# Designs tried in a protein design chat: VHH binders against q9y6x5. Part 397

Target 1, 379 residues: q9y6x5
Amino acid sequence: LPPKLLLVSFDGFRADYLKNYEFPHLQNFIKEGVLVEHVKNVFITKTFPNHYSIVTGLYEESHGIVANSMYDAVTKKHFSDSNDKDPFWWNEAVPIWVTNQLQENRSSAAAMWPGTDVPIHDTISSYFMNYNSSVSFEERLNNITMWLNNSNPPVTFATLYWEEPDASGHKYGPEDKENMSRVLKKIDDLIGDLVQRLKMLGLWENLNVIITSDHGMTQCSQDRLINLDSCIDHSYYTLIDLSPVAAILPKINRTEVYNKLKNCSPHMNVYLKEDIPNRFYYQHNDRIQPIILVADEGWTIVLNESSQKLGDHGYDNSLPSMHPFLAAHGPAFHKGYKHSTINIVDIYPMMCHILGLKPHPNNGTFGHTKCLLVDQWCI

## First folded at step 16 (VHH)

Design wi12 (framework vhh_5j56_2)
Fold by ESMFold2-Fast, scan of step 16:
Structure wi12 (fold): chain B 379 residues (1-379), chain A 127 residues (1-127)
Amino acid sequence: as target 1 above (379 residues)
Amino acid sequence: QVQLVESGGGLVQPGGSLRLSCVASGFTFSGSDFSAIGWFRQAPGKEREGLSDIYSDSEGFTSYSDSVKGRFTISRDNAKNTVYLQMNSLKPEDTAVYYCAAGEYIRGSDHWTYDYWGQGTQVTVSS
């Protein structure tokens, strides 16, 4: 029987939530599985970019989903709807479900993971749900488990996406212990439901399950705003993305726009594209704009308006507040093993190994995850 | 199609109480974890501010802004498809047009978006 893998994402699940709140169901999952305490994600620390990095093993400059709002200078196309289904945006990489279907002629299933409702290189997930935020976790879980049990060719790779705790993290901020406690308890109960459903269906002991996230969350405030309108007039540039990483397309000389921005706020860094720090791996793509502004943690870039966000992400990927965790259980994984840190791009080659797939060239390092796996030598 | 109709506004003295009602059509209060009905106000000479919302999830998850926490209470009646805002200990600075709005969170949006708005109901707190 071929190996099976279910990849679950709880959007915006900051790693440090595990230390500050109780997760009885998640802790039972970890006790018989593995925990990676911090996953260092890719820059920018946003939903679409990091979800695509998990399933491709590539930095954003390489897979082409460089932000949740993008402009491609070569084709003049705009990606401004965060659920844009134009395959153009997704075709710079091959996600694992495409490889799974084409390389091994197996089936894939998806409940709303970013990109799974889009044909990529003319291949869409064998079973999928079109993105609809109104669909319950239970309905997503029911479809995924049905497809895992009742498909020919067999579903060997399945994904399940849930928008919390990102939605509530933005509204309340991670420092709102009362509201975040309620949200995180509900997520833990959903994890309990997931495990019980898999046990009831006889899937639990033979299925590899990864629970992870794309990024964390940091506290924002009305006292930490950067008003871009105080720096530069709208006539000098086109705004492609705003906060906390602003993507600036100059309408005049790039150096003149840069000079107007570079000293505007002590709480943001202003980069010409070629000066973007190498450690970000955020330079070599036509969708990365000529000038990028990076706000300091907890600061929000605005256009002469207040922000209602009490939490945000997108910040520097070196910040622990931006890091998710990874927990896993199943026949491929050790039991009761704890690991400190991996890179988010390392998840892809690990998943390819579990599924017996040949990975496409990627930025991950298989060696970083080998200690999680029972069939690998860890010295 | 979502339609929202507010009622219950009027003139009250400082320290008084009002209950606002928001009747929704095309919106299900027991349907989605990522849909909410929110109450907003626009005070004279100020920008619109969010006051409270209630999620359409099974729990009726609620939130409040600091300016109204402890004084205002949001609730829902799923059978009547109505959301209420009980306003107690009203102050002159609570004078505003009060709006009901239907909000949604979508993956990657990084904020809650309120695309459907009622016409508003005037609340005046004055002696």
Scores: ipSAE 0.708, ipTM 0.869, lowest interface PAE 0.9, mean pLDDT 91

Design wi13 (framework vhh_5j56_2)
Fold by ESMFold2-Fast, scan of step 16:
Structure wi13 (fold): chain B 379 residues (1-379), chain A 127 residues (1-127)
Amino acid sequence: as target 1 above (379 residues)
Amino acid sequence: QVQLVESGGGLVQPGGSLRLSCVASGFTFSGSDFSAIGWFRQAPGKEREGLSDIYPSSEGFTSYSDSVKGRFTISRDNAKNTVYLQMNSLKPEDTAVYYCAAGEYIRGSDHWTYDYWGQGTQVTVSS
């Protein structure tokens, strides 16, 4: 009977959606659990970086997943959606499912959380699904609950990932109330299905469940484009990542590339790697390129083409529009408690505490989450 | 593998209506929450423009560009694996080749990718 934890992510679930739309199932979950109203994520505010920060407690410069598209100049390797299964990219940190399997001789289970279908330090999640966007939430839930109930050694840590509301946020933008209300109602119904399934299987009372997200979403527009081709000829650099944080690898003198870019648009900041603001914790990794461009909120960097994208993320992590929330329920958590803000890196040491695992060195602060937990002093 | 076939184009006078059809093969509309069929157009000398799309979801997730919102309506028949674009109040500036395309969303892509395209159907609005 070791403690059990299910970690659920709804990609791109902006914190203020909770105040602007109705979530009857999520509200019932929170009423008997805890809510953190804002989670300050890591920079850059992208899917793969922030999902890996949740499960490692590390800033991106420390865990090595620094973007959704990366290049390593030493090995000449490229990371993209098609190459996300190369262990090379994931081996700079130890995610919690690996620690869970190695420290306690327990099993882990995963339904499509980023990194769980990759062997990391020669250890892959005990049970996992290879990433496939065509697999329904119902099938992901069925596999996770089957593994939680029917595994030896027991599954004590499980993850469940869903691509909404990120997919619709990009397509419609967060200000499209009609389409976003339908998407968010569907998500609330999926939360209802999750709770009902756990209750029917006798798991609900003894399982700790965290529902969170990796980032938020902001409105974009055809009126807010930065045409990079107007700044610099693309023959002068290799583009590693485009928008809203462009990663530039110069083919000529770095200072010459920087000088062509630095005053091109009032709606982006241009940084040499060593000048990236310390508050981003985004400097000390070989995968961070020599020049980084950071667009202002709602601005899209393009290459002499229009963008159909009405919503985006990746922007400055101080922006409330980039923040997700965290809700939790279970024997480890207080009932009816609301907390204002934690850092996304704080989730990892909290989860290690709940599972009785010794955390690897990390950037989280356990004290920030103590008030959520029944076995901790909050004074 | 995925094939899309458009039909229903033609010549129509300003203020008229047309209904375009797109028949898909190689995938099913009820099979994925993260697939969409979109309608696009391209007029001579202009960039390709996205007009509307629809998820294969019973929840009715649809989008429209500002240029066609209120005039065009997208709908689907999942049993026939067909998407329709009802075009009302047509204007001369709506003259273009109209394409349907199949799009997918993948985690971390930050956009919907349309890799499969039909051959297009010509719509001409002229009197």
Scores: ipSAE 0.668, ipTM 0.842, lowest interface PAE 1.0, mean pLDDT 91

Design wi14 (framework vhh_5j56_2)
Fold by ESMFold2-Fast, scan of step 16:
Structure wi14 (fold): chain B 379 residues (1-379), chain A 127 residues (1-127)
Amino acid sequence: as target 1 above (379 residues)
Amino acid sequence: QVQLVESGGGLVQPGGSLRLSCVASGFTFSGSDFSAIGWFRQAPGKEREGLSDIYRSSEGFTSYSDSVKGRFTISRDNAKNTVYLQMNSLKPEDTAVYYCAAGEYIRGSDHWTYDYWGQGTQVTVSS
């Protein structure tokens, strides 16, 4: 029987939430599985980039989804959260569902994971749902479990995406313990529903399940704003992405734009593309703009306006507030094991190993995840 | 066709109360996990200010701006497809046109967007 894997993402699930709130269902899942306390994500710490890094094992400069808003100067194309269906943006990498379908002639299934409703290298997930935020968690789960049980060729890789706690994290901020407690309790209940559904359908004992996230969340404030309009006139540049990482395309001399920005705020770092720190692995892609602004944690870049968001992400990937966790259960995983830290790019080669797939060249290190796996010798 | 209609505005004395109503047609207020109905206001010469919203999910999560927290209460009646804003302890600074708007959170947007707006209802707090 071929191995099966369900990859679940709860968007914006900061690792530190596990220490500050009660998760009885998630703790029950972990008791008979594994927990990685921190996953060091890729820069920038945004939804589309990190979800694609999980399934490709690549840094953003390598897989090409470098932000939630992108511009390509050669083709004049724009990418956004509402305009993400052009395969052009996704074709710089091969995600695991494509590898799964092509190497073993197996099926893949997807409920709303970024990229799964797009043909990538002429291959779309065998079963998928077009992105629609109005579709409930239960409907997404019903489709995934139906496809896992009732497909030929068999579904061996499935993904399930949920927008919380990111949606509420942005609205309330992670320091609103009263509202975040209610949101996180609901997520824990959804995890309980997931486990019970898999048990009821006879899937639980033979299915590998990974629960993870793309990034964390940090507290923002209307008192921590960087007004870009006070730094530079909008006639000097085109804005490709705003906050907390601004992508600037100069309309005049690049050095002149840089000089207007570089000393404007003590809470923002300004980089020419070639000067972006090597540790970010955020330089070698045409979709990365000539000037990048990086706000300090908790600061929001605005255009002469107030900000309504009390939580945000996208900040430096070395910040613990930006880190998600990873929990897993199934025949491939040890029981009751805790691991400190892995890199988010390490998830891809681990998943390829579990499924028996040959990974495409990637930035992950399989050795970092060996201690999680029953069939590996842990050093 | 999506339409939002506000009512319940008017003239009130300082310290008084008003209840605003927002009726939707073309969609239902219940059943969407990442949809919200929000109340906004705009006073002459001021920027539009967000005041409160309510999620359309069964949990009915609510939020409030600091300027109205403890004085204003948002609620909904799903059977009437109506959202209410109960405004208590009104002050002259609360004088504004009040708007109802339908908002949504979309994967990757990093903020709630309000794309459908009512025409507004005038609230005047004066002696």
Scores: ipSAE 0.821, ipTM 0.906, lowest interface PAE 0.6, mean pLDDT 92

Design wi15 (framework vhh_5j56_2)
Fold by ESMFold2-Fast, scan of step 16:
Structure wi15 (fold): chain B 379 residues (1-379), chain A 127 residues (1-127)
Amino acid sequence: as target 1 above (379 residues)
Amino acid sequence: QVQLVESGGGLVQPGGSLRLSCVASGFTFSGSDFSAIGWFRQAPGKEREGLSDIYWSSEGFTSYSDSVKGRFTISRDNAKNTVYLQMNSLKPEDTAVYYCAAGEYIRGSDHWTYDYWGQGTQVTVSS
């Protein structure tokens, strides 16, 4: 039987939630599979960038989805949540579903994963759903399992995306134990539903399933605001992205804009593009603006207004609060194995190995994930 | 078009109770897991403050700000397309115009947007 893989993302699932809340269904999944306790994501720690890094194995500067809001100075195009379907933005990398379809007459299926409803290098996922937040988890799961069980050529790679706990993390903040406990219990119930559905359809024993996330969540506050309007007048720059990483396109001399921003707040670092720390791997792409501002954890950059946001992400990827986890089960994975940390870019070459695909050049290291796999020796 | 109509405001003595109602019509996000009705208030010379919300999903998740938790209760009646805010143990500092608003989560924007607002209902807590 050809190897099959289902990749599931629960957006904004902070790794430390596993220590502070009970997940009986997820714990049963892990008991017969593997757990990576922390996944070090890429900078910036945002949804579209990290989802694309998972499926390409590339840093954001290499795959080109460098933020959730982007501007290209050459073409004058804008990328946003309402303008994300132009292939121009996605064509700087080859995601795994494209490779899967092109190498061995295989099909891919997608339920809402970022980029799967866009033709990338003239290839779109064989089966997909256009992004629509009103579509239930159950409907997404019904479609994905139907495609896994009833396709020719066979679906060998499938993705399933869910917006929680990110939506509630932003609304309530990760320290709201009452609300977050209810949200996380619902997610655990959805994991139970997923396992039950796969068992009912006879898929469970022969399917590799990865459950992961793109980033974590940190607590924000009305007491931790950086008012950008107190630093610089709007007439001097165009704002491409605001918080917690602001992308600044100067309308005047770049050095003059930098000097107005540099010492404005003790809770914000200001970088000229060439001075962005090398450890971020966030410099070598035209979509990265000439000046970036990076707020300290839990600080929100605003334009002369309050913020109702109680949780956020996008911060420094060295912060444990920004890290998701990875759990996996299936014939490729050991049973009952725990691993401490991998890089989010390592997921791509691991998935290529499981599917028997030749990976495109990438920033991941296969050696970091080999101890998870039954066909590999980690010593 | 989405329309929200508040009612139930008025004058009440400290320690009293009021129940606000918000009737919703024309909602295009009915059945979405990521839509909510929220209650907000604004007193003269102060910023608008979020108080409570309720998800429009079957789970009906609720939240409360620290200033009202334990005193205010949000609920919904789906058959009447109405959200209620039960306000108990009212204090003079609760005096404000109260608004209901319909909000949605937008993936990639990293915030809840409240684009549809009612006209507001005045609550005055005084002797």
Scores: ipSAE 0.591, ipTM 0.797, lowest interface PAE 1.2, mean pLDDT 91

Design wi16 (framework vhh_5j56_2)
Fold by ESMFold2-Fast, scan of step 16:
Structure wi16 (fold): chain B 379 residues (1-379), chain A 127 residues (1-127)
Amino acid sequence: as target 1 above (379 residues)
Amino acid sequence: QVQLVESGGGLVQPGGSLRLSCVASGFTFSGSDFSAIGWFRQAPGKEREGLSDIYSTDSGFTSYSDSVKGRFTISRDNAKNTVYLQMNSLKPEDTAVYYCAAGEYIRGSDHWTYDYWGQGTQVTVSS
C-alpha cells in the first residue's frame, strides 16, 4: 500500500517551550520517533510565508507569499489575512498536495493549512475545509482521520492546522508563564487526542506523522514602540505591511523616503530592496517592496498609536526565539533520535521522499534530513 | 448580532474602587476558542488604550496592560453572560470613558481584532 503522511502545524510553537514546560504526550510521541530541536525558518518569520515554505521547499522570494500582507505593483492586487483566496498569490510555486495528486493519482486532504482552500495551478486538495477559526481541533481531526481511512483513490498526504499557541502568544506574550502553561498543556492534550484517535482507527503503525510549526514568539512591550509617523509623513509613501517588518512603497523619490527613515530609530534597520542581507533570501520578487524596515527583536512598529500585542514574530530568522521544532513518528522515521537543526525548506524534499514523489526544484537539501529516515545513510 | 452594554461607572476618590459590568447579548462564552471580551478606555485628547481581556471559552485566560496590573481584575459570570472589571486603587489618570469590546483571532492576523463595541461608561477619579 502507498506510504501515508499527516503534517500537523501548531502555529507559533517556539522551540524552547519544549525545555520550559512539560509535554507528556508529545514526549511519548518523540521517544518512539525523532525530534529536531530547532527548525530555522525563512524570513520573514510569519504564518503564511513559512507555512507555504514547508510545503514547497522554497524561500519566500521564490514561492511568492512574502508576507501576511502584500502588494503586487504590476497587477495592483492586495493580499491580506481577510483576502487570501485569489489563486494569483499562490501560483508561483507548486505545493506538495498538488504534486501528490498529479504525479501519483492519489488524494490529498486538508484541515485549515494556509493555501489548501485555494485552487493552485487549477488543483485543490481532494478533501478540504474552508478556513474558519470557529471550527474546533476535534472537528478538524475527525475530518482528516475520516478522509485518511475512507477514500478512493487513497489519501496519502493530509494536513492539519491549529492557531495555538500563536493566538495566546500574541495576547499574553511568551513570558506569561501562567497563561502559556495552560495553553501549552491544552496543546499537549490535543496531541494526546490525535495519537489516541489514530491508534483507535488502526492508522498509527502505518502512518507517518510530522508535528511542526511555522515560527516562534518573542515578548513585546508598550515600552518598545517605534512610531513611524515620527519618522516620515504618510503622504510620502503607501504602507503595505507594518510590523515588525514594514513594507514601504514610496510615492516620491525612493532615496528621499530612505533618507527620512534610515536614522529615525536605533531599534530598526532600514533597507533599500537591493541592500537587504543576502542571508534573508528576501529580494527577488515583485511583491517585496522598494524599502523594507526590520525592527529589532521585541520592538513593534506603530502609526502614532499603542499596540495591544504582548507577543510577536516576523523578526530576523537567525533569532532562536523565532525557531519552531519538528517531531515525527512513523515507519519512515528512526525511533528515539534527536537532531539539532534543519532548515524549514528541507522539510519539503524529505516529505517528497517519504511519499515517493519527484520534488519540484526547491531550496531544501535532502541530505540535511537523511539522519531522520530509516532507509537512508546520513553520513 | 453582538450587543454589549457597560454599567458601573461614576465618580470616585483617589484610592477608591469601582466595578464595571459588561452584559453581552447575541453570543455565549462557550463560543470559539479564538474569541475574547476586552476592556478599553479613552481619555480626552488621548488614543484608546487596551486594559484587559478574557477568552470566551475559558475564564482563566486573562491579560492586563502594565498600567493596570495588580489593580484591575477581569472576571466573567457565564450564567449571566456578563464580564466584570474590578478596579482598585484608582488614580486621577484612570479618568476615562471605559468600553467593553468583543474580539477575535484569525490565522495570519498577528493580533486580536475588536469589531463590536459598547457605548462606554464614564469613570472620573477626583477629589
Scores: ipSAE 0.653, ipTM 0.843, lowest interface PAE 0.9, mean pLDDT 91

Design wi17 (framework vhh_5j56_2)
Fold by ESMFold2-Fast, scan of step 16:
Structure wi17 (fold): chain B 379 residues (1-379), chain A 127 residues (1-127)
Amino acid sequence: as target 1 above (379 residues)
Amino acid sequence: QVQLVESGGGLVQPGGSLRLSCVASGFTFSGSDFSAIGWFRQAPGKEREGLSDIHGSSESFTSYSDSVKGRFTISRDNAKNTVYLQMNSLKPEDTAVYYCAAGEYIRGSDHWTYDYWGQGTQVTVSS
């Protein structure tokens, strides 16, 4: 009987929310499973980069999804928003659903996880939903559970993505306790629905379930804006991505553009590509632009306009506010175990182990997650 | 085709009240957790300002800018596919064209995007 795994992401679920709000359903899940309190994500701390890192075990410079808006200098292609279905953008890595389908004659299923509606190395998820934000959590869950029970070859890897609490985090900011409390209670109720549905269908006892997220959220303000138009005229560069990490493609001499930007604000760091800190692992890809601007936590880069964002992410991955958590339950996992920190790239080799797959070369370290697993020795 | 029609604008004295209505066609309110109707305004020579929005399929989630919080209230009637903005304690600085807009949140956008706009309704607050 092959092992099965359901990977669930609640976008923008900051780790500290677990300590500041009540989650009765999630706490019950954790009590009979495992909790990793902080997951160190990859830079930049954005949705598509980190979702692809979870399923490939690679840094962004290695898997090629380096931002939610990208330009490839070699091919001259533009990626705007993650709804681009050109496999070119996704083909620098092999995500776990592709490996799952190719190694063991198994099927994969996906409800809205980034990349699952794209053929990658000529392989698309066996069952998938095209991205549509209007599709309810219940409909996504109904499709996933139907595919888990009724597929040949059997679905052994399934993914489920939900846009909250990211959508509300941007609108209200994480410090709006009243509104965030209501949003997070709704998410906890969805977790309760998920568990109840799996129990009702007889899946719960034999299914491994991971609940995680791609990043956190930090508070922004109209008092913390960096007006890029005050630094440099639009005629000198092409803007590939804006905030909080701006990707700048110079139309003139790179050094001249750099000199116009480097002293413009005390609240952003300006890097030539080769000077980007090594700890970011954000240098070795043609989609990383010649100049990168990195705003300080809570600061928003704008083009001579206000920003409606009260929350944002994309900031330095060393910031605890950017970190999600990981909770898991199932036959592969210990019960009642708490772990402090793993790297987001460590999730991929752990999932490969659970599914009995040979991982592709990756940046994760299996040893970091072994304490979560019943079939491993932990010290 | 998505259409939004604003009504209820006019001339009021400082301290007065108005209720604006936004009637939508070509889409349904409360059909998605990630669709919103927002109220915006623009005064001559100023940038467009977001004031309030409402979203949610069953439970309503509302937001307000600091400039109108406590004075303006957004609400909806899903059966009439209409969103209201109740404006109380109006000030001369509230004089603007008021717009209703339909917006959505999509993964990776990092903001709620408003792509469909009404033509606006004038609100003038003067003695």
Scores: ipSAE 0.834, ipTM 0.913, lowest interface PAE 0.6, mean pLDDT 93

